VH-VL binders against Chromatin structure-remodeling complex subunit rsc4 (rsc4). Designs and how they scored, part 8

Target 1, 111 residues: Chromatin structure-remodeling complex subunit rsc4 (rsc4), of Schizosaccharomyces pombe (q09948r6to116)
Amino acid sequence: HNAPFDKTKFDEVLEALVGLKDNEGNPFDDIFEELPSKRYFPDYYQIIQKPICYKMMRNKAKTGKYLSMGDFYDDIRLMVSNAQTYNMPGSLVYECSVLIANTANSLESKD

## First folded at step 4 (VH-VL)

Design t39 (from r1 with heavy chain V50W N54Y G57D S102L, light chain N34K T100Y; framework fv_ragifilimab)
Fold by ESMFold2-Fast, scan of step 4:
Structure t39 (fold): chain C 111 residues (1-111), chain A 121 residues (1-121), chain B 113 residues (1-113)
Amino acid sequence: as target 1 above (111 residues)
Amino acid sequence: QVQLVQSGAEVKKPGASVKVSCKGSGYTFTGYYMYWVRQAPGQGLEWIGWINPYSGDTTYNQKFKDRATMTVDKSISTAYMELSRLRSDDTAVYYCARGRYLYGKGYFDYWGQGTLVTVSS
Amino acid sequence: DIVMTQSPDSLAVSLGERATINCKSSQSVLYSSKNKNYLTWYQQKPGQPPKLLIYWASTRESGVPDRFSGSGSGTDFTLTISSLQAEDVAVYHCQQYYSYPLTFGQGTKLEIK
């Protein structure tokens, strides 16, 4: 359900997501932390209309822009959707986004 | 199982071009950046550039920007590096390597066996 | 460019003894907000390509024996082999991936004494 925003719960969820590893044992700790470089990925910004990353989510939490936990989870879903739109199934980023989605959905459901 | 298999050794004259191939198998070819690195005999490793096999986007070390061309053929999971206007000091083993980490910065978890390019006479 | 300098250029160590190889970067390769050092070590045996040993300065790649360890932060890094075995004879390379262009040290040749 659409529970009020809880900063402690927000921090716990982000810590869990950042701590994930891919199937080769590589940590996810900076894959989604910042947006892709405009210089090296200029087409990203033509394809993805609403970029979002963990750094932006932390700023939204800090500045009171999340009114509900649902708003936060919607940003996670947007981030996953963006990754799966830009990247191919089977790529590192795509597969990382699948694990993030599964983990976030599990955490949201235990509320 | 991940493998990168490169084309065989080449002997070239100064001023010629060489094109080295690198075929990836055992992973999703478009999921990882392909890097090119060379090593002159008895010397250290030197980065040439990377290509994103998904998009075809490239970034080159400025030292090689005007002579190196990296391309990819996704249908056969093969990357290519062509170096033109060869000089004797281009004699080196050329490696392809798979980048681990994201968005063009990386360290290399799998390497091709290397291709010796000799530029002489 | 970040210049990577290894020391020594070569060393000989007796079987079973500790080997220490150093790597210095001309600029910090530590991303402080994540507490991550963008430094990697490779092992290269004669006639073979480099093999990944250690990434993030101290994380051992899967399958690498625990006698190999990496340490250091910022600009000064060390690769340690706690008990040298014959199979460890190789050239060892450090690499930074903090900034472009990607740069490597000159290599350190490790031999049996």
Scores: ipSAE 0.013, ipTM 0.641, lowest interface PAE 7.9, mean pLDDT 86

Design t40 (from r1 with heavy chain G31S N52Y S55R G57D S102V, light chain T100Y L102Y; framework fv_ragifilimab)
Fold by ESMFold2-Fast, scan of step 4:
Structure t40 (fold): chain C 111 residues (1-111), chain A 121 residues (1-121), chain B 113 residues (1-113)
Amino acid sequence: as target 1 above (111 residues)
Amino acid sequence: QVQLVQSGAEVKKPGASVKVSCKGSGYTFTSYYMYWVRQAPGQGLEWIGVIYPNRGDTTYNQKFKDRATMTVDKSISTAYMELSRLRSDDTAVYYCARGRYVYGKGYFDYWGQGTLVTVSS
Amino acid sequence: DIVMTQSPDSLAVSLGERATINCKSSQSVLYSSNNKNYLTWYQQKPGQPPKLLIYWASTRESGVPDRFSGSGSGTDFTLTISSLQAEDVAVYHCQQYYSYPYTFGQGTKLEIK
C-alpha cells in the first residue's frame, strides 16, 4: 500500500502493538523496543541482516524517513520475520511476533 | 561472574511439597530464561520446565504440569520451583539452569550446584 | 515428544585415544530458516552439575578444549574427543532444544580403559 505516511496513524498503530499482551496477560513490548545487545547476542547479527525494532521505527518516523504507511508496515513485517528467523516456533518471542503480525495486518487492512 | 546458587538439601515425606530456590548473580536476571531440570540418582536428566523471569511466563513438561509451580522474585533475582504431592520416585537432584539467550535458545550455559530432595517415609 | 537416544551406554577408551559418542533424535532438530541444529552436549562429572560443551551441534562453548568437537545434522549427531585426557572421565548428555518438552539422551558414561 502507497498511502502517504501519516504520523497520527503511525502513533495509533505503534500504541496498539506496544499495548499487546500474551496469553498469560503479560506485556511484551520490551522484547521489541530495542535491538539485542551485540555483547550478549553477537550471533543475532550474523543471522539477521536487517535488524529493526520499535525504537528505530520511532526514530524513522521522527526524522521523516517513512514516505508511505506501506514503508512503516514493511518494517513491522521485517521485525516479525527477523523474530521468526532467529527464534523457534513455540518460543515466547516467536509467539509474540505472531500476535504482532496479526494485529498489524488487521490494522493495515482498515487503512 | 555469573553464579546460580540453590537452596540446601531437603528430606520430605510422601505427600509433602518442596520449594527449591535459585538465586542468580553476575548478570541481568530478567534477560535470560531459567530452566529446571532434575536427575534421579544414577539416572539421566529430565526437563521440568522454563520460566521467563521478565514476564513470569512458564512452559512445563506435561509430566510435571499438575504438580510443579515455577515462580520468580525479580527484586532479589531468585527463581523458585515448587513440587507438590511428592512421591518416592521424585527423589532426585534438582537443578536450575540459565538459558544463555532470551531469544528461544535452550542451551544451558550456567547451572546451579543442585539441590538433593529425598522423599522417604 | 522428541526422543533422544545415545550410543553406547558406556565406553572405555585409553588415554590419548579417540572417543566417539553418538546421539540420535526421533525427529529432525534442524531449523531450516536459520540452518541450525538445536542440539547440545553436556559433560557431567560425579557430584557436579552438567557443564555445557557444545551447542548448535558443533559450536564449542568458550573455554572448552579443542579436543572436543561436535558434528552431524538433522537426526544423527556425534561428540568426538580426539585425544582422551584423565579429566574427561564423565557422563556425556545430548539434549535437543528444538521443541518443548526439551529432552535429553540417557547419557553415555566414559571411562578410562
Scores: ipSAE 0.014, ipTM 0.592, lowest interface PAE 7.9, mean pLDDT 87

Design t41 (from r1 with heavy chain Y33W N54Y T59Y S102Y, light chain S33D N34K; framework fv_ragifilimab)
Fold by ESMFold2-Fast, scan of step 4:
Structure t41 (fold): chain C 111 residues (1-111), chain A 121 residues (1-121), chain B 113 residues (1-113)
Amino acid sequence: as target 1 above (111 residues)
Amino acid sequence: QVQLVQSGAEVKKPGASVKVSCKGSGYTFTGYWMYWVRQAPGQGLEWIGVINPYSGGTYYNQKFKDRATMTVDKSISTAYMELSRLRSDDTAVYYCARGRYYYGKGYFDYWGQGTLVTVSS
Amino acid sequence: DIVMTQSPDSLAVSLGERATINCKSSQSVLYSDKNKNYLTWYQQKPGQPPKLLIYWASTRESGVPDRFSGSGSGTDFTLTISSLQAEDVAVYHCQQYYSTPLTFGQGTKLEIK
């Protein structure tokens, strides 16, 4: 749905995602907080056409770039897709992205 | 059971090159970043660089950037670190280590047994 | 580069007593927005590679005995062994992974009195 962007819901969803822990109980939000160094990991930017991370999502919310909640959830899906493209299935980052996707889908369906 | 098995000790003359191997087993080799760290006798640990085994992308400590080369052979789950133009102060135990983070950052959950490289005239 | 300094260089503690090792970074390794400290501790016995003990300043690696604990934030960190056992004799290293290049402290040698 194209429900209007709701800053309070945005904050609640992002806080839930940032608070996730892996199968060993370790937080992994830092993996998704910032983009890799372009200078030293140029292959990331050759493979990933539209990079996105939590820091960028917060900035988009702050600067009025999200018109609907759907736009925000699309960025979460993009971030997951990017992680699953660059990282091997079964790797730590790939599995973390699956947990993010499942959690985000659950939260979106409750709206 | 995760294991990193390194090649054996080397004795080299100044000016030579050495290539150390590190074979991973018991995990998905391309799912973790591989770091190289050395330790001179009686000294602390010193980071050399990191390689992403999936992409082959590398990031080096500036101190080693002009002499170190890291590569991987995915078909045999093996990483390599070659250090050229050896000096006597390159005498150290060289370790490979599996990282639990990526993009040049990391902490290391499994280490190879170490390879002693002795550089003497 | 972030410089890591450990204190003391060596420490002798009696069996069953508390051992405390300190690590100081030349600049903060705390990511304030996430309240995460990019600091880890390793144990290294003679002739062996380092072994991961603690990461994110206070999270114990699976299988590490609960007598080992990490604390601190920003620039000042502590590794504590609450009741020293004979097998704990080793050199302990702190490491930051906040910024590249990755850097380690000089090590603290822990011995039995």
Scores: ipSAE 0.019, ipTM 0.673, lowest interface PAE 6.3, mean pLDDT 88

Design t42 (from r1 with heavy chain V50Y N52Y N54Y G57D T59N S102I K105R, light chain T100L; framework fv_ragifilimab)
Fold by ESMFold2-Fast, scan of step 4:
Structure t42 (fold): chain C 111 residues (1-111), chain A 121 residues (1-121), chain B 113 residues (1-113)
Amino acid sequence: as target 1 above (111 residues)
Amino acid sequence: QVQLVQSGAEVKKPGASVKVSCKGSGYTFTGYYMYWVRQAPGQGLEWIGYIYPYSGDTNYNQKFKDRATMTVDKSISTAYMELSRLRSDDTAVYYCARGRYIYGRGYFDYWGQGTLVTVSS
Amino acid sequence: DIVMTQSPDSLAVSLGERATINCKSSQSVLYSSNNKNYLTWYQQKPGQPPKLLIYWASTRESGVPDRFSGSGSGTDFTLTISSLQAEDVAVYHCQQYYSLPLTFGQGTKLEIK
């Protein structure tokens, strides 16, 4: 769906994703807020062609880069895809990305 | 139930090496950064380095870079920290700790019980 | 390196009274993009490892009593115990995780008066 970008819905979706907890009750918010450090994870940038994180999504919303809600959800899907490419199934980041994907897909269906 | 269990106390001579182990249980071992921190008697905490068990990637405090080596054995959910060329001022309790969620810039939610390393002649 | 300085080095407080411990960083640990302070407090009882109390400067770890609170932003941070109890006797450590190397304050020893 190509519904126009809605800043209020954008904020609600990010709040929902940031509020997610893992199986141990720990929040996800600090995992996806920032890109991995190039200094400590230089191989990330060899493997991942289009890095994206919540900080970048907030900036895109602020600067009018999202024309549709679909564009925003595509960035969430890209972030999930990147996490599942770099990290192994069973790792914390991979499992968090699964919950993010499931939550985002559910919210998108309600638009 | 998350637990980090460390190896027992060690007494070493100056110039020797020590290798401390830290076995994780009750969580996905490869999903969390493992940090090493030490505390000299009556002193504050000092960060040595971290290892990401999934990849084996390490980052060391420059103070320890020449002497510390961190490794993991994923098959037994165990991390190791080896410190070589020991000096008397390396006498300390050595802790492993699980980092929470910041791509190597962590805070520590679970700690091992500590391993006392005494370096004396 | 970010240098963390705690004050006082030691503090004696009567049971039921307020205890205040300060932590100062040599540079800001506030990240402008997410508006979070990369500052944590630990409690360490004699013979035990440190225990997480507060992260993100003011978020209390699950299971930590509500008499513990953290405040401050940027370079100046405070840990407050509103009504001191006997089990609170410990050394308290602040830590920054804004940049590597990770650094800790020197610790503040809290004793019953």
Scores: ipSAE 0.007, ipTM 0.605, lowest interface PAE 10.5, mean pLDDT 87

Design t43 (from r1 with heavy chain G31S N52Y S102T Y103W, light chain T100Y; framework fv_ragifilimab)
Fold by ESMFold2-Fast, scan of step 4:
Structure t43 (fold): chain C 111 residues (1-111), chain A 121 residues (1-121), chain B 113 residues (1-113)
Amino acid sequence: as target 1 above (111 residues)
Amino acid sequence: QVQLVQSGAEVKKPGASVKVSCKGSGYTFTSYYMYWVRQAPGQGLEWIGVIYPNSGGTTYNQKFKDRATMTVDKSISTAYMELSRLRSDDTAVYYCARGRYTWGKGYFDYWGQGTLVTVSS
Amino acid sequence: DIVMTQSPDSLAVSLGERATINCKSSQSVLYSSNNKNYLTWYQQKPGQPPKLLIYWASTRESGVPDRFSGSGSGTDFTLTISSLQAEDVAVYHCQQYYSYPLTFGQGTKLEIK
């Protein structure tokens, strides 16, 4: 939605997403913090046209690029979509993206 | 329970190749990075490389780039590390290890039991 | 390459006493964007593979006794065992995962005095 960008809510949402754990109790600490390595995942950038990660979201918040909370949540949805396009269901990154999507959608509905 | 089970000890001549296997069980094999690390007798740990089993993508330590080859067979949840043109200073215990949440830069939560490779004439 | 240096190379500590092992990186392993230190500690007993003790410099792995703690930030890190037990005799390794190649310290051998 079009609620004005709120840096405190942004920080709370991002902290909640970064703090998520898988079914084994393992944290998702940095899986979406940075874009995948071009050396490790050379085909990622051929498949994914609009890469986005938490580091880029933090920079957008810092430089005033988010005008609404909706713009921020759209970036989270883009990140999830990219993960589910590149990775297969059942893979670590895909399953992490499902949990992120569910958590983000729940938090957005409270805003 | 998560387990990584490696192939048995090998004795090789200088110039030969060795291929070590590492079978994962108790977790979704394609969901975690697989790292290879070695340890010469009485020495510290040395990173060889990492493979992401889902894609087959690899990153090698530059020191090993032209001699090491990492592969996976997803159908049997097994990773392989082949080291060619063996020298006596390649004598070491070779470990596979599961990485956690790093896009190829990681710490290792589970380790194989190790495979001793002895290179002697 | 980030060079990891441990000190001391070996130490002997009496049962029940505090053991302190240091690890220094040649450059910072603190990532400012997420405020995390990309540093781990492993315990290795003779004839066994290393076992994860601590990750992100100070987070204990599940099942690791609370007498083990990690501290430090940037370039200087410490592993502390508050009350040494006989089972803690091992070589301890620090590792950075901030940049490639992944690198380890030379190891610190901990013995009972």
Scores: ipSAE 0.016, ipTM 0.676, lowest interface PAE 5.6, mean pLDDT 88

Design t44 (from r1 with heavy chain Y33F S55K G57D T59D S102W; framework fv_ragifilimab)
Fold by ESMFold2-Fast, scan of step 4:
Structure t44 (fold): chain C 111 residues (1-111), chain A 121 residues (1-121), chain B 113 residues (1-113)
Amino acid sequence: as target 1 above (111 residues)
Amino acid sequence: QVQLVQSGAEVKKPGASVKVSCKGSGYTFTGYFMYWVRQAPGQGLEWIGVINPNKGDTDYNQKFKDRATMTVDKSISTAYMELSRLRSDDTAVYYCARGRYWYGKGYFDYWGQGTLVTVSS
Amino acid sequence: DIVMTQSPDSLAVSLGERATINCKSSQSVLYSSNNKNYLTWYQQKPGQPPKLLIYWASTRESGVPDRFSGSGSGTDFTLTISSLQAEDVAVYHCQQYYSTPLTFGQGTKLEIK
């Protein structure tokens, strides 16, 4: 929505997302931190047109690129969409993206 | 319960090849990268390579690149590591292990029981 | 390649006493962007595969007793067992996952004195 960007809420949301664990107890904190290496994922950048990761989101927050909280949540949705486009249902990254989406939607509803 | 079950011990002559299997159960096989590590008697651990079970993409330790081949059969949740042109110093316990996090940035939460490969005349 | 060096090669400690094992990397395994150390510790008992103890240098794996702790940053890391128990007799390995090839220390054999 049109709610203005709030750095404190941004930090709280990101902290909640990076603190998530999968159903085996494995933390998510490194999976979405940076973009995949071109060497290990050569087809990623041909399949995914708009890459986005937590590092990029932190930089956008720092440099004043988010005008609203809606812009930030749109980047989370883009990241989830990218993960679900590249990975198969049932894979670690896909299932992590489902939990991220559910958590982000819950937090956005309270904002 | 997550389990990785490997094939049994092998005795080979120098110049032969060996193929070790690793069957995963209790988790989504294609959701985690599979790593191969060996340990010579009384020695430390040595990384051989990694395979993405979903896509079949591989990355090898340069030391093994010309002799090791990793493959996967998704239909039976089984990974394979074949090492060719065996030498006496390839005598080791060979492990498969499940990796966490990103491809190429792995630590291992579950290990197979190990397969002893003995290379002797 | 990042070379991992453990010290000592062998260590004898009395039951109930503190055991300290060191691991040094030839290059930093601290990633500045997330401030995490890509360093893991494993326990290996005779005839068994290694078992994950600690990852991210200091995070204890679920089910691992709290007497095990990891510390350090950059190139110098320590595994501490605060009060040694009989079942802790094993070889301990450190591993870096900062870059490929993935590399391990040579191992430290821990025995009861």
Scores: ipSAE 0.007, ipTM 0.642, lowest interface PAE 8.7, mean pLDDT 87

Design t45 (from r1 with heavy chain G31N V50W T59S S102F, light chain L102Y; framework fv_ragifilimab)
Fold by ESMFold2-Fast, scan of step 4:
Structure t45 (fold): chain C 111 residues (1-111), chain A 121 residues (1-121), chain B 113 residues (1-113)
Amino acid sequence: as target 1 above (111 residues)
Amino acid sequence: QVQLVQSGAEVKKPGASVKVSCKGSGYTFTNYYMYWVRQAPGQGLEWIGWINPNSGGTSYNQKFKDRATMTVDKSISTAYMELSRLRSDDTAVYYCARGRYFYGKGYFDYWGQGTLVTVSS
Amino acid sequence: DIVMTQSPDSLAVSLGERATINCKSSQSVLYSSNNKNYLTWYQQKPGQPPKLLIYWASTRESGVPDRFSGSGSGTDFTLTISSLQAEDVAVYHCQQYYSTPYTFGQGTKLEIK
């Protein structure tokens, strides 16, 4: 059983994740905002069966698809899992996903 | 048509700095990472670093971290690589290349024509 | 750092014959989770920049003739030109993008016999 979905908490968590920076102070840009281009990365969709990105999470929140905060955190975990499946340890995207996972787990434990 | 056009050849003395430019056209400049690679005469290719033109974020090969600076000017779709404290073994053709690093990929689909930098006393 | 080693350093092949170039990495460039090899091949003609031929070890770049093929997995990779044409005379480079720093082989010079 998880806490009910809280739109304000959702916005706070997402803002925290989007605002993350690497150890040199560089933002992670829009890496997780949109799905990879199908035109340039069609192989992504052969490997990753359940694509998810921040834009999709915002749409799910807007359309009442999240019934619990746990459902939202599950989507973050799915996004991290997808990133770590497609990308290499040591790559920018992979390392970003590690920081996202650690930050999200810390925030979820306070709920 | 995608093109990367680099600045012309340079001759420098040891201890000087050189700044190479790379102007992109035929694509959305901010959608692709720019990589810098060099090739000493008769030698293999050596990766220097990459820059994200949208954010200005960079990653450097540790060998060049203390001497190389990569920047972009989005308004003119141009990337720059400056190498300081030049040595004779920095004599090489320097290339910019458009790549797909967004998802852990480091291969390069379009290359500039190259800029020969000669370091001699 | 991953060291890339190509063999042979130079190769002479007659027109219409098969050319084979090898590339070995000091550690595996196969990522088990996605089953992909992070390996590319480039063609470089004198006075020109490298041109992308093959990525993901075996995927041919658009516009590259089908006589070019890549094969191999893990640490051992091969570029094959099934029937050598005059325009194929060049230096060929392999590159890994499994981990930074990205590294290249020393190049293999292909000439007509």
Scores: ipSAE 0.016, ipTM 0.643, lowest interface PAE 6.3, mean pLDDT 87

Design t47 (framework fv_ragifilimab)
Fold by ESMFold2-Fast, scan of step 4:
Structure t47 (fold): chain C 111 residues (1-111), chain A 122 residues (1-122), chain B 113 residues (1-113)
Amino acid sequence: as target 1 above (111 residues)
Amino acid sequence: QVQLVQSGAEVKKPGASVKVSCKGSGYTFTGYYMYWVRQAPGQGLEWIGVINPNSGGTTYNQKFKDRATMTVDKSISTAYMELSRLRSDDTAVYYCARHYRYGSGSYWFDPWGQGTLVTVSS
Amino acid sequence: DIVMTQSPDSLAVSLGERATINCKSSQSVLYSSNNKNYLTWYQQKPGQPPKLLIYWASTRESGVPDRFSGSGSGTDFTLTISSLQAEDVAVYHCQQYYSTPLTFGQGTKLEIK
């Protein structure tokens, strides 16, 4: 939605998403912190038109590029969409993206 | 002392599956990615895939994607690579190899396990 | 896929002489933004796993003797052993880590003349 960007809420949401764990209590190990290595996954950049990761989102928040919380949540949805486009259903990365999407949508509804 | 110790040699029939283990010691197991590479007798090295032991996240060489499964058991610092629907041309030494954190600027293998010979014969 | 081709397939060199092994990639493994070549050399002795020798095309791994050196850029790389010792008899492999899938050359067998 169109609520004004709030850096404190941004930090709380990112902390929640980065802190997500599997059924055994294992963190997702910063799968989404940085873009996939271009050297190891060059086909990613042929398939994915608008790459985005948590590090980029932190920089956008720092440099005033988010005008609303909705803009930030749109980047999370883009990141999820990219993960689900590149990775196959049933893979760990795909399933992590589903949990991120569900968590982010829940947090956005409270905002 | 950092070391990777692999399971012993296997003999399988065509159509069977094989599961090779690789136990890490002397380092924080979840801090390093685990690669799997094979070498057919007298041939070059061929990359199978990589797994992040902390998350279980995997990337496979497309050649092996439909038959290979990589997993980890963090409680015993052990990685596994299972190859299904074995063919005679899957006869090879299978290696695990550690590499420094993926994406952090280090992309080479150090150390390697001792290798596991898998023989597929009818 | 990036195809790695080594030459020669095998060579014999006398003890104390220089050995030269070449590796060619089907496309550049030089990343222009950081000016680094994503190429590694391994040494493999019979019955043993590969051992890291050189990374970033020219950086020698700790503990590797200074007689080993790597050179080249882009698509053409060379591993040089300045003065062959008996313990250097092995198969040498180049590997690119510029793109997935990670690929290796076919190997060069080095033996004593």
Scores: ipSAE 0.000, ipTM 0.545, lowest interface PAE 12.2, mean pLDDT 84

Design t49 (framework fv_sotevtamab)
Fold by ESMFold2-Fast, scan of step 4:
Structure t49 (fold): chain C 111 residues (1-111), chain A 121 residues (1-121), chain B 112 residues (1-112)
Amino acid sequence: as target 1 above (111 residues)
Amino acid sequence: QVQLVQSGAEVKKPGATVKISCKVSGYTFTGYYMHWVQQAPGKGLEWMGWINPNSGGTKYDPKFQGRVTITADTSTDTAYMELSSLRSEDTAVYYCARGRYLYGKGYFDYWGQGTLVTVSS
Amino acid sequence: DIVMTQSPDSLAVSLGERATINCKSSQSVLYSSNNKNYLAWYQQKPGQPPKLLIYWASTRESGVPDRFSGSGSGTDFTLTISSLQAEDVAVYYCQQYYSYPTFGQGTKLEQL
């Protein structure tokens, strides 16, 4: 999708994703803020060819790397895809990625 | 592969405290919430609480709040459930169970074998 | 918060016949954003822990025979055993995970 990158919309979407809570008010852990530790997940970088996390997305926005909102949403889809490739269905990280995908898809449909 | 192994049966007097262990193997202990479920003889299943082994964060059902303490030791991949001020109605089989979903929400894909706690005077 | 009620409390079914167990929740366990029902079914045999059969109301856990199926949405759910086998004699529980976990009271299934 070709809608121009909008920094205000980008900030609103990221705030919504980072601020996700379950229906009891429990926040998500900071699972997707930074890339997995090489110490605890040494094989991650051989399995996942294009790592991406929220910190990297913020840096891309700051440095003018996003030309369209579609480019940003593609990075969210990539992050979700990476999580679902490395983690097993039913694991905490996999299920968190499902909630992120559902929220992002809902927000993208309104852009 | 995935196994949850609980400590053995206990016989306690009213007013005592019991501590049950649940040692896990075959998966990353900190990747899943561990729950505890009570089942009185011939009765149904009652959720007691959960722990996030990664953070040590816990949630308890209000029915058990104040008497139950759930802890985790990540160095030994073991979860514990401690129940104090025991009454005869606490006589039950206690299960640890692995939650498969986000936070305290989940269905339970693996269960320990159960620990019978008998409380009698 | 969410109360789960099963019916019947017990039933007897002949080998090879269909068994149906119902489960009602006091409020909807359907999450509109992902269109999933946060409902699981378990089988418990004497002296054993519960065994997961079904999750997301209708998804069969790996290794569970295909004679077991789950259906329903929102507040009304059914577990069906299409052709009862002797090893299916057990107590069956529904469980919601839309909120903190709660279980139905159980349905005892015995061979007629």
Scores: ipSAE 0.007, ipTM 0.590, lowest interface PAE 9.8, mean pLDDT 86

